VHH binders against Type II restriction enzyme MwoI (mwoIR). Designs and how they scored, part 13

Target 1, 363 residues: Type II restriction enzyme MwoI (mwoIR), of Methanothermobacter wolfeii (Methanobacterium wolfei) (o59646)
Amino acid sequence: MKNPKFTENQKEIEKEEFEFLQKLNFIIKESLELFNTNLKNSMKFINYITLPIIMASIESKSFNPFSEIIEKHIAFILNSKMNSLGYKFLPLGYSSDLTYENDNSIIHIDIKTANLENPSDFKDTVPLGINQSSYPGVLDCKIRGKNIKADCKKIKVYPNIPTTYNNKLTITNALLFIYPDYKEIIDEIREDYIAIRELISINLKDILTPIEGSLEEFLNYKPSNEKKRLEPILDNIVRGYFIHDKLRHEFSENVEKDLEEFEKKIIGIAKKLKEREIKPVAILSISIPNGELAPHYDDEIVSGKSWGSSFRYHYKKSGNSVFKGLDNKASRAVFLHINKEYLPVLKKYFDPITVYELTEKRL

## First folded at step 4 (VHH)

Design s35 (framework vhh_7aqx_2)
Fold by ESMFold2-Fast, scan of step 4:
Structure s35 (fold): chain B 363 residues (1-363), chain A 120 residues (1-120)
Amino acid sequence: as target 1 above (363 residues)
Amino acid sequence: QVQLQESGGGLVQAGGSLRLSCTTSGFTFSDYYFSWFRQAPGEEREFVGAISWSGGRTDYADSVKGRFTISRDNAKNTFYLQMNSLKTEDTAVYYCAADEYVLEYGYDYWGQGTQVTVSS
């Protein structure tokens, strides 16, 4: 139990973190339409280009190809908006998703995705790397241990990034995108996948690498009543992959027939996935305390297992979801978007559900 | 339409108690978060207390902690503010508010208000 009084410096740290959280939340709310458009394009790219990788991972519960492309598109949008607020991008800084600086702070933004069927990734924690926060972590077991045992010790692990660098405060925020389980969609295409695998003796990932130009056109495709406009782009991508010499030599005497069947199957699956476009359940914005605030927050606010590669930030444990040094009781974790169809599920894990709203009552 | 109606206000002596009620209609009561606010003459509205959709979470302004208790009755579509050990400084118009979420900056659905006067 911690009972220290906030110093004036610690209150200023919380004020800086709160101010940045408000700026970040405003940017996302303001650009919600742009986020939705880019997420839709990212889902189409996932559905049509990464499908062989998704299919190869059907038996693996740990693989999620959706996260990689969504994180890249969100990063692009944020970079544009952050620059307009006077933050300079730091591409060679710490190994984070995005780093920025201004005159007073170094900003670290971690973009995360979670599957709705894996509540351990969102209901009270968010995954963190040791290089993504200045807050010290705690391990459940010995640092060299491989399994949890009853005699495991809690070990402090210090982060790679400092609480302050060159007189600039380190601020860490996470953006968590929660998506529905896509298992039903994968199950629907399973038989088509088996048929495609029977047509080709080599690994599909070796033949379906990105094609410049066509992929750029696909990612910039806007929704319209002219569905036909998308098909020529997909056709160009598929046909481009069949120029690869290795693939041509893996097909049987009926090469032309096999290629036509492959094209039909891939395009058919892509159309099924397009009709089942996955949308986010919710977007959660989380401010992670600077390490100078450690005396005021739970000792296990950042914790992990010694055999794991990552820690978790426990944003709801012991009041960790509140700026404790501020009189306004502002939340460190707020929803920026909620799909009302999933509200009953979210209420199972969140009580309260705090939503960021732009009002003039507080400003 | 969403409607909230306060009742239970009135005149009370310092050290006394009052229970405010807020009766709601136009939505599924069990799905909503509820709060009480108050406004003294010449002041802005201030937060008093809140209760989550499940009733498992409550929050209070520091000035009323230990004296006021917020509660809800889903069967009656009503939520309450039990005010004990009342002080003259508690004199205000009390408003109930509701929202599907806890809004960090405020609520969209409000009652008309009920006057509470604490005399010495």
Scores: ipSAE 0.012, ipTM 0.489, lowest interface PAE 8.4, mean pLDDT 70

Design s36 (framework vhh_7aqx_2)
Fold by ESMFold2-Fast, scan of step 4:
Structure s36 (fold): chain B 363 residues (1-363), chain A 121 residues (1-121)
Amino acid sequence: as target 1 above (363 residues)
Amino acid sequence: QVQLQESGGGLVQAGGSLRLSCTTSGFTFSDYYFSWFRQAPGEEREFVGAISWSGGRTDYADSVKGRFTISRDNAKNTFYLQMNSLKTEDTAVYYCAADEYLVEYSGYDYWGQGTQVTVSS
């Protein structure tokens, strides 16, 4: 940070970002109960969509088992509330990123989930795609074990999103939901998942093969090494499952029995999840600065290691002139919700902790 | 043993095109950043273009922007430099390079032996 002297233009930009933060805070606080209840209800009726996602998550060491389902559920609630505020949804496909517009601004909301046991995913930075903000990033040297290179050059990378388009200011928020470790639930599900995987690989392999190889891609998917997203693979599997379900009556009685057992096990996993409530430990709003604010910050507040397709925003290195955030300093990151029973753990990473309060008479 | 081997160089007339290939062995291709450099007679080695390990980023020297395109094929452990609208000033020995670190760094871990490109008027 460069101990900024804010111009009048910078203050106007920050005021618009703050106005959106106030609106976001209001709808999140209003919707806290709905997030938990609706997630439980969504899983109750759409088991065939959510269960493949959970099964893929169990196989991955780097993937949060509930992140995709929670993300979609949060997106559903947010979309309803954003529409009520006059924002129109701009579709981005299956991405966690939500884009909206109104007469004055273009809003990007990137929904993130993190496990409380993995503080590197939330305590200092959040991942940020080059197409999710207008702020320029810097690529620096990759550090891997003891293989560190001296005299690496830094390259400044400009995003594809403009700071202003057709007189509409670009505003980007990373909305981070921190969850506790659901290891007990995962252990219960893992046993059923192993049984399902064996059933598919041994008894149903030849029947499910016609699903364009997508089921094989799903079963062998490793997010840490895979460049493809899960959503297209899962969509192909769901579509293929419906096709096979319609043709089930043409199969032998042994194949029908195996498909019946497969369905029973999937429903069993869904039932175990329905008996649980998924509640966040904390909800953090991280306002990524508009690119026009770059002259007031260090070049390294948005940086990547050795690859040009993703960066991280270092939200503890940035500030603003309009509102207070984390560490009781001018900051662009604020807590919208904290579950008080987790305060001792959160204080290890955030000190002091301030929850941003919205009053009814804010303006 | 790690090896990078260039191919596709040669003599071409101004305005023509060439595609250089760099075939690699001895490491996990998908984990590396790849670059092309060139060295004209009597000059220092200079950066031409680079592609990230994900393929999501490409960078080019100002002198070649709009004329050269870098690409990679993970299935073939090979990356390419498509050179269009060649100029006599593009005459140089072209080197491919691989590193796990940022582009434009002259201290890349692995280098090819070089391939001559000569552009005649």
Scores: ipSAE 0.000, ipTM 0.094, lowest interface PAE 22.2, mean pLDDT 68

Design s37 (framework vhh_7aqx_2)
Fold by ESMFold2-Fast, scan of step 4:
Structure s37 (fold): chain B 363 residues (1-363), chain A 123 residues (1-123)
Amino acid sequence: as target 1 above (363 residues)
Amino acid sequence: QVQLQESGGGLVQAGGSLRLSCTTSGFTFSDYYFSWFRQAPGEEREFVGAISWSGGRTDYADSVKGRFTISRDNAKNTFYLQMNSLKTEDTAVYYCAADEYLLEYSPSGYDYWGQGTQVTVSS
């Protein structure tokens, strides 16, 4: 801690940040069941096209198929609640997930999702764009190479967002939803998925081959991301769906039965995913300090990549995870929700686990 | 059945010291986060200090930092609050509390509480 004494203005800044944390806590706790329900309801739209994409994505270590869906549902609910609290959506900055304003402040909310199996995504730091926070920091760089002494040099980094814009205080919050590992889901549906692939390869392949040319316009799917390995599975399922839908009444009894089994297996997988309880393990809120508060925090609370437009806020560093100028001494990095079933796993990464309770009067 | 019982309260002169103990039973002591709260006449319960399940993290209210020390003894299923350099404004009923996680300075959500022990600091 550089300076223990806060000015009255700095106390007002922390007061505004803390009041927003209280509002965010209320929104999240009130909306938890809506988050869970909306995610389950989205499974109603799993079909022949989307299911293979989801399965291929889950098998990939680098791609989580539910992260975008979860983030969109969170954004939708937050947007409706923020509007009810008098905040206007403000599309300011390309790197902010959600930005809002009222008469006194501009609020930047960065929505994050993490998998419990990837603790590096949630245990120590949160990545932030320079356009999401007003807090200045330093970059620690390690020099590597032949005949170069390994040393840590500090490089100053200043954000592009001012501490106050048009007389409105800049407030930044990172909102992190931690979800269980998806490997269990893959295991539960693996047999049905294998049966589908076999059915396509053995029973439906002969049917698909003679009419392939007529379907080429629908099968000319070029993935936008070269890391995606979806083509063999997706292509076969799309072909099967198209044939089933358009020509089902012209098929022999045996082919109709195979298509019925295909459909039943797809429905079975979708039902298992829909019935699976996909709920957050924990929801962590990180209130990044406004840049006017920098004299009261260590330079090392911010680090980053030397070549990037992003940095990392170290929310676990002693002292900087607390509102320092307020009488109530609330934590800046605090859990808004935990699932007690996962406490043994969370205890591996957090000591303590601080859960933020609602005050009686919140809004 | 879970129970928490405070001891060690009493009357002491300003500048003196007291050590409060909270003895627990009915749960696995090493899995729990422990806190001390206090309540002065006519006021709500106020956070005093906390210690994590590992003992590796402690936290204190600003008014007691440097004067009070929280500790735990897993072998005795007991945790402590060592109060030094006591002031008259430290006069309150002190409560011990336990939970599997730390509730953010709020008494309302804690699962387990002691009955309280009176600390009176005279001039």
Scores: ipSAE 0.203, ipTM 0.632, lowest interface PAE 4.7, mean pLDDT 72

Design s38 (framework vhh_7aqx_2)
Fold by ESMFold2-Fast, scan of step 4:
Structure s38 (fold): chain B 363 residues (1-363), chain A 120 residues (1-120)
Amino acid sequence: as target 1 above (363 residues)
Amino acid sequence: QVQLQESGGGLVQAGGSLRLSCTTSGFTFSDYYFSWFRQAPGEEREFVGAISWSGGRTDYADSVKGRFTISRDNAKNTFYLQMNSLKTEDTAVYYCAAEEYIVTGRYDYWGQGTQVTVSS
């Protein structure tokens, strides 16, 4: 028997989550062309990808530079669109995860990417960190050695994101961008990406300081007049970094050469991405139920397969869950975009495929 | 009002040289990133070269590297494309473009174009 008071709250929560899904659908559909890595306007392309490359190179410890770069590129585009809808970015640092607020809600968007040739990254479930959801869950772990199996007791895990904050409801949505095979591109850019990270960490660490604060501050940064004197060396990257004022009088020829090489490597990666025109084949939205809805949506949480520095939830993608009790119905796991050329491949891994429209449709 | 005006185009024989100029008005020249693009008959507009705010960084399309040089003169609010060792394949309408380097890349200003014809 479910709590009747909680059931009343569920309808109100689901209405707000559904209204956000509609806004997200609009944003994604109008922005589809911007997720292409091969933009015809070379200068806009360089600006749109250069800053994501810089952000990824500073923040990522990944050996897969393509996924990290593309997640930052997606974040940049989505931030612009969320701002146009009146959402204010909340400062959680530089991350592919985006957090916003308006008068009624706090929105968390978790950006994920997957390679179409690696179905384990997108088949069945989406892994969610405990910090990326307000949904309480159960971690179902099975401990096994080479010749021993033992089931551990299911462990209740509570996310660190509150279900409400300052009388605003927290809405969490995951966006999974599925791309064609990009393994060859990873191999081509990896060495330049590692070189950029080395230049930052070893040669330029005392010169380049990331802008502290929000992604919005980073994306809307304009250099002060006092910093323009040295910014000619960094014209394409300066908006993401402060040149340390103390070191302006101590610049050596080696520092200037390293800054030029840093910029050259970034542009090199950008050009390689442009030449190989990469577009998402599908974009899957998963509306994660607020923690207050957990007793009604237990079937959407599955056992976690990993532990370590962070626990993961595996959120079921099958689309069996819908916004129940709403007059206009939608699945919580729906495709906002499918390139129909790839529909036969996607049907191998998703059955059924639900495409979000004003009325829910299955393909 | 923002204006970009190309000059220096014309007819030249293969192996020859031309210098294109783009004169600008209506904005602070030193705050802008400048580019040259070209469009051959029946083809899409392609990137040729770009120069940063100071001139400290330049980029070129592989097809023109070693032959073309982009430069700027902040005192004259003008930037240039020096084209050497011209080939018949360089025949196109050449456009200058200006973009304030902002995170969103929202501001693009374009000239009207200038015809360059390279005869064999």
Scores: ipSAE 0.000, ipTM 0.143, lowest interface PAE 17.9, mean pLDDT 69

Design s39 (from q4 with A98K L103V Y109F; framework vhh_7aqx_2)
Fold by ESMFold2-Fast, scan of step 4:
Structure s39 (fold): chain B 363 residues (1-363), chain A 122 residues (1-122)
Amino acid sequence: as target 1 above (363 residues)
Amino acid sequence: QVQLQESGGGLVQAGGSLRLSCTTSGFTFSDYYFSWFRQAPGEEREFVGAISWSGGRTDYADSVKGRFTISRDNAKNTFYLQMNSLKTEDTAVYYCAKDEYLVEYSGSFDYWGQGTQVTVSS
């Protein structure tokens, strides 16, 4: 460490990152009621978004539709609020959940969900795609030879996105929603899921096909300023799954009975999900440093086990969760919301708990 | 204790102007960010603009940028929304809101005023 001083440009970078954190906190507080009642009050999302995700999950033999439903719902709410603050959706082909721009910055938001039963998903790191941040990552490699044995050496890997693009700073934020254990909810609907899988795989597999690739359109749906309306896509999916008026006239009583059973079970699942009051336990914002700031941060704050594995950002590593160039040393990893009834559980993994405060005295 | 009260709403013709005021009490005004929101019939509340504690930073929704200006007077514990070149789609109930330290609550944004009706006729 020959020079602990931040350059003026690096201080400006941290100021832009911190300003986005302030705006994000504002959005979260304004949207908290929607997040607290997202499954109950958004009956439309439960019926239409739940259905295509469940169908995709059954088709792929995957059984994790619940987290995907929540993540898409969060993305929908967040997108509406980002546009209101002057951020325009920017499709760059990167793997971040949401990418936006304003006059000064390109913002990458990586939405994460976790449940309290899986602390490895939230207690010290967040997964990170190589195309989601400008911070150089480190991969573990091991050199072995019959004559020479060397310890694992870190390989520095540069990200595919630059620290600035067309005079705009790239900013990355991981937004983590921690929810109560939804395994109980999955267990409640498991019997219905199994019955639906049996109906599809045995009796209805050639009949329940989305019209004109609408399921593929839904799975690839991304919000934008020229956004395609989601409702027509969902309507086509529902029509393709539930009602084939022409097909109904061509099939036997047994097929019609199986279609009615399928419809009833999907509606039953949607009803059970709507009746739940599912609120986030906590919302954690993690401002991943721009790569231009790398000389001031730990070399291993972004790491991976192998080239093809998920990278991880180590936000609890000493000093990595603070804006080092700002006078007030505001936190990069900070809680925007905490449900106080879960404080004892959270304190098992976070001690102390850093909570963001919205005053300029700390700028 | 904490109170926010809007005033200045009313009826105006398209292309006209209105200035909304939000008077506050029960806290140290100069320490906080303030925001304006609006809600049209049958729609959810929409962000309109925000101002920092010093007035050195302002932010606006794209739909109002260049037409609306937010300002504050720390000596009077009041902040304002100057609305110019009003359009029929600006018709809504306008709410002022206060940012505060993050505290767990029942899912409403901080503290809100009671709202003031703005109606823009064609």
Scores: ipSAE 0.000, ipTM 0.106, lowest interface PAE 20.6, mean pLDDT 69

Design s40 (from q4 with Y101W L102V E104T S106G G107S S108E; framework vhh_7aqx_2)
Fold by ESMFold2-Fast, scan of step 4:
Structure s40 (fold): chain B 363 residues (1-363), chain A 122 residues (1-122)
Amino acid sequence: as target 1 above (363 residues)
Amino acid sequence: QVQLQESGGGLVQAGGSLRLSCTTSGFTFSDYYFSWFRQAPGEEREFVGAISWSGGRTDYADSVKGRFTISRDNAKNTFYLQMNSLKTEDTAVYYCAADEWVLTYGSEYDYWGQGTQVTVSS
């Protein structure tokens, strides 16, 4: 099947995509050691940025708390590096994890983590949220699983991220970090957080309120005199909780015992994370084609349920694996880092010549 | 202990065919991806073609695409370069190379052979 001739806009979009991919490649290689030191240096980072998110994640049982910790840490490092390259952070609340602009383009980076023991999350697809699509309108897709043979013709794709906004091209990149199965440490952390949640629910329910809202609101909080009584907990390690302002009386011995146990468990979690080095197995960059490029890719590039809240992007489909404007000479999915210790496992799912590190001389 | 040994080079007439072999020892053959490079006198070493550890992916330099085919035989610990429609410009010393994981630019391969001469006469 012959593809239609590319428009100048499509060539321009792929040129910007490739130029960004090269910049991202250099950032990741330069900063690899920073990703390897996840959480070992900062209890403060855990205290007031990640702790409320971790606890909310465990309470909902919908998300892996490990992935939330790592994704926030990765975002912090990437933001620093992107700013150093002249990109301005844009707080777009309805699209991707990180959004930036320069003079020529708007760049969406979606940070993903995957467990090496769950290959469905990395070997041929990447998960997309409803706010992480670059395709306009409603997409036709095929429902898989449970032997359902139906088209997903009513899937809403929103917000609709245009290929051009304020005279700038929009670029979307999924950055996937694959981690080893640290089930042992995850299970230890999970049990401690479940115990903390039970302490809050039973004895501390009316005393401690989880932080909701912005970090700025938390930092500007002016606690009551009661907070000073529990200062070792809130000021030291448990910055994700506010003492209920209306409680100005002495706490019972049972409440004080539970608060002490709460503090001890939070410190224990922080020490376990500090002592364990969390290093990626591999880092994979996937340049997701924008809407104007969709006619040049396979029908099954996106899959999911018609009323579902998540989709899967099939990055290994032949049509979406290459930058077509570069005469199929560069891959959209490339490894930016591989830990050779895990090579035998990765070989089960990847052919590295198909998904290789970028070099300018291969263009 | 690890070695790569090329064979099958020689003199051939323009328009003819030649098959190069690279026999390997000292490592698990099926774990490696393999490449062919060539170097003409006074020129830099250039990439010719590559094959993945699965055999499912091959890649070629534009100058040889459609004429050369790379293949591997895991049972014989050997990989090949089938050279068809040879041109005088294909005259060079051909080197085989092996790497455990990634195709890289330049001479960053883990292991190299000693080279085999291919001469295409007009």
Scores: ipSAE 0.005, ipTM 0.481, lowest interface PAE 9.2, mean pLDDT 66

Design s41 (from q4 with D99G L102V S106P; framework vhh_7aqx_2)
Fold by ESMFold2-Fast, scan of step 4:
Structure s41 (fold): chain B 363 residues (1-363), chain A 122 residues (1-122)
Amino acid sequence: as target 1 above (363 residues)
Amino acid sequence: QVQLQESGGGLVQAGGSLRLSCTTSGFTFSDYYFSWFRQAPGEEREFVGAISWSGGRTDYADSVKGRFTISRDNAKNTFYLQMNSLKTEDTAVYYCAAGEYVLEYPGSYDYWGQGTQVTVSS
């Protein structure tokens, strides 16, 4: 919208972004069956890491244990395939998910998951950290922490990622996996977990009884990137509690029988998770424009509500969700996978944008 | 310093058997979950089998279930993969791995061996 004429440099930027999108499409489509197999098998083994995650989800409506497991399997597959294509994993402080480089580009892949029953997580925007994209955002200014609203101007804010680094172009892609509602799976797990609690005659609070140091971490926990997660804190509490004498004293005088039944029920949870194949409804790739393309887009395609909050990329702004410099105009937000069973539901939210199948490129 | 060292790999004929060993040092052996992974040329590293810290639980990939057995010997700080009824498709570099948790994917493991080649001839 700002300037319809692309420079040759800006066309080259979009060509590189589109070339990466085609490679990503090939990787995801080729690896989808392998991803599903690995994820299915991982659900077979419940351990002290997965148990506290499940406990947290049972006690909290906002916590979804499957999101982290799914994201880790996606990361594993992507890392293997990216290495095979000549990309080097780059563990810089630029992204919370995955960063790679080749001879021409530094690539940020931000893995996202969404529940089909919560369209606010996927229908219009995706969140962006200031360290995940080079695109400048627009913030709505406010008087911080006050009941008074002043005359407020919209402020342009530049992310800390440059558009180029050592002559390598910065590319950002948000890879969004939409999954079915997990309520039924959580309800089935709750039933088994209640049986486990009844067997050992203990309530959830006692199982989560803090060990020294872990309570302070738990009480002061704030959701953040990969550096600090709720799951490791709960794991420390649960692991510490299982070696504590109190839990052992909750078992009956037929300790061996009670422990065998306890293990059988934990295995039952694992089997239920394995039998409930967790497959995506859809996989959406969102190519966030490099900051040098900003003159060609609406000022508010990347926006935020306040200082210090993450930005949001508005990928459904009709004219702005396309590669504008390409002869064959391609959408920046494209489906890499759709489960046809859910197509009618998806069309409720994606009818306003052009969705198309990409021509696969030989790699 | 934590170290994992594989042994027992080599050339074997289809239908034969091999036993892989992984000797460990630098940590408390009984506190860890152990797994075997394998990687064939041009393929991704795939899960083969796992054994829990207590030894009470084992898990296997569907492709090896019924043919492979994982076990551990706490007195020797060593764990094993007994491979029976070997197929040419089992040809791969086999890696042992140790972690406090097992999710059957490489990213969940803290420590890895350097790998040992298993070649199954037809």
Scores: ipSAE 0.000, ipTM 0.117, lowest interface PAE 20.6, mean pLDDT 68

Design s42 (from q4 with D99G E100D Y101E L102Y E104L Y105E S106Y G107S S108G; framework vhh_7aqx_2)
Fold by ESMFold2-Fast, scan of step 4:
Structure s42 (fold): chain B 363 residues (1-363), chain A 122 residues (1-122)
Amino acid sequence: as target 1 above (363 residues)
Amino acid sequence: QVQLQESGGGLVQAGGSLRLSCTTSGFTFSDYYFSWFRQAPGEEREFVGAISWSGGRTDYADSVKGRFTISRDNAKNTFYLQMNSLKTEDTAVYYCAAGDEYLLEYSGYDYWGQGTQVTVSS
């Protein structure tokens, strides 16, 4: 139904989503300097840049090395902060970047990056898979590769993530980092990154066998043992940590030379990134509603334009950018950080930008 | 608190051998590059050898190539300098160093040991 009254359970869902937003805001503001790619004269540079490069190379699904590296860098920083707040990592089979639980909720964080020169990637929607939220999506009648001019019957698609799991609410947050134009930096690191991906995929494939068990069990990993696959992003973080020193002595001369080349390429990329201080233009938090809230939002709040295309969450659709069941009417899409140097550019796409700024009166 | 502690220095005759050890604590050993530097009486501190986090890359000063070998044992959080065919010119205080970048210059290393004296008599 259009505009039904919120049940007490639906109000509690929005309250949990909003409480997570407050915690995320605290983490991001406290850790803002860690999202810079240049930690001058810091031992943390290797951990925050080099390990994410290794992880991105292992998990890579695209040819854009910068977005993959930066997304893994962000994930690594968030992972360290979530644990300190009493959130435990969950190795669930869903395709969210990071999944955690506390006493009340299971929290899915999907990390997004966008180039300021490509506003179509950030100005009104974020990409969303059916395994990244519990909110049902709507597909239009257009078939991939076919030109259908008429609007056809819409097809409702149900997500694989349930609205509750083990009596805990599922919460989904898309965390969008907007960066200045990084095309030149991509070009500088591309060859070394491709070489690393080839070394991993072709020459070092056996070193990257699936692991089984908890993070503690992987810390005692031996190459002769079969292991269950952990959640991909944390699995890659842990793998990167052991690739060099635990396995090297057990391999042939050719594998040792491949590991040497791998290390040289990783160091080369890390040094090039250290020469380029890349700071976010803005950090936008987007709270995607839990599926039990669907009666209160437009049916097209999550939609795709054709079969086989990714879904998108339309966070700027009228009435869909607020927590409708909360007394404070706080926005679901809010800026956690804005670099004021870029305000004139951001105001072209977020007008009025104050609608999307998180204020103390709404915290 | 990060600490590096050298051991194994001492007095040795020319042509002899010594093994220096550097034991580390307070950080994740596998995240770091390790180097040995030395400082002879009245001279500046100079590079001796370095080992990467993987152990796959080692570099040596020309004066010690073929005589010295750097190695690491990640299970023991320790790295070593095996010094063979020692010469009187090898007399120096030897320092171990740890850094988050692979450097062949002493500038920019974050952590240093206190040094261990090696004296080579003729």
Scores: ipSAE 0.000, ipTM 0.192, lowest interface PAE 17.1, mean pLDDT 71

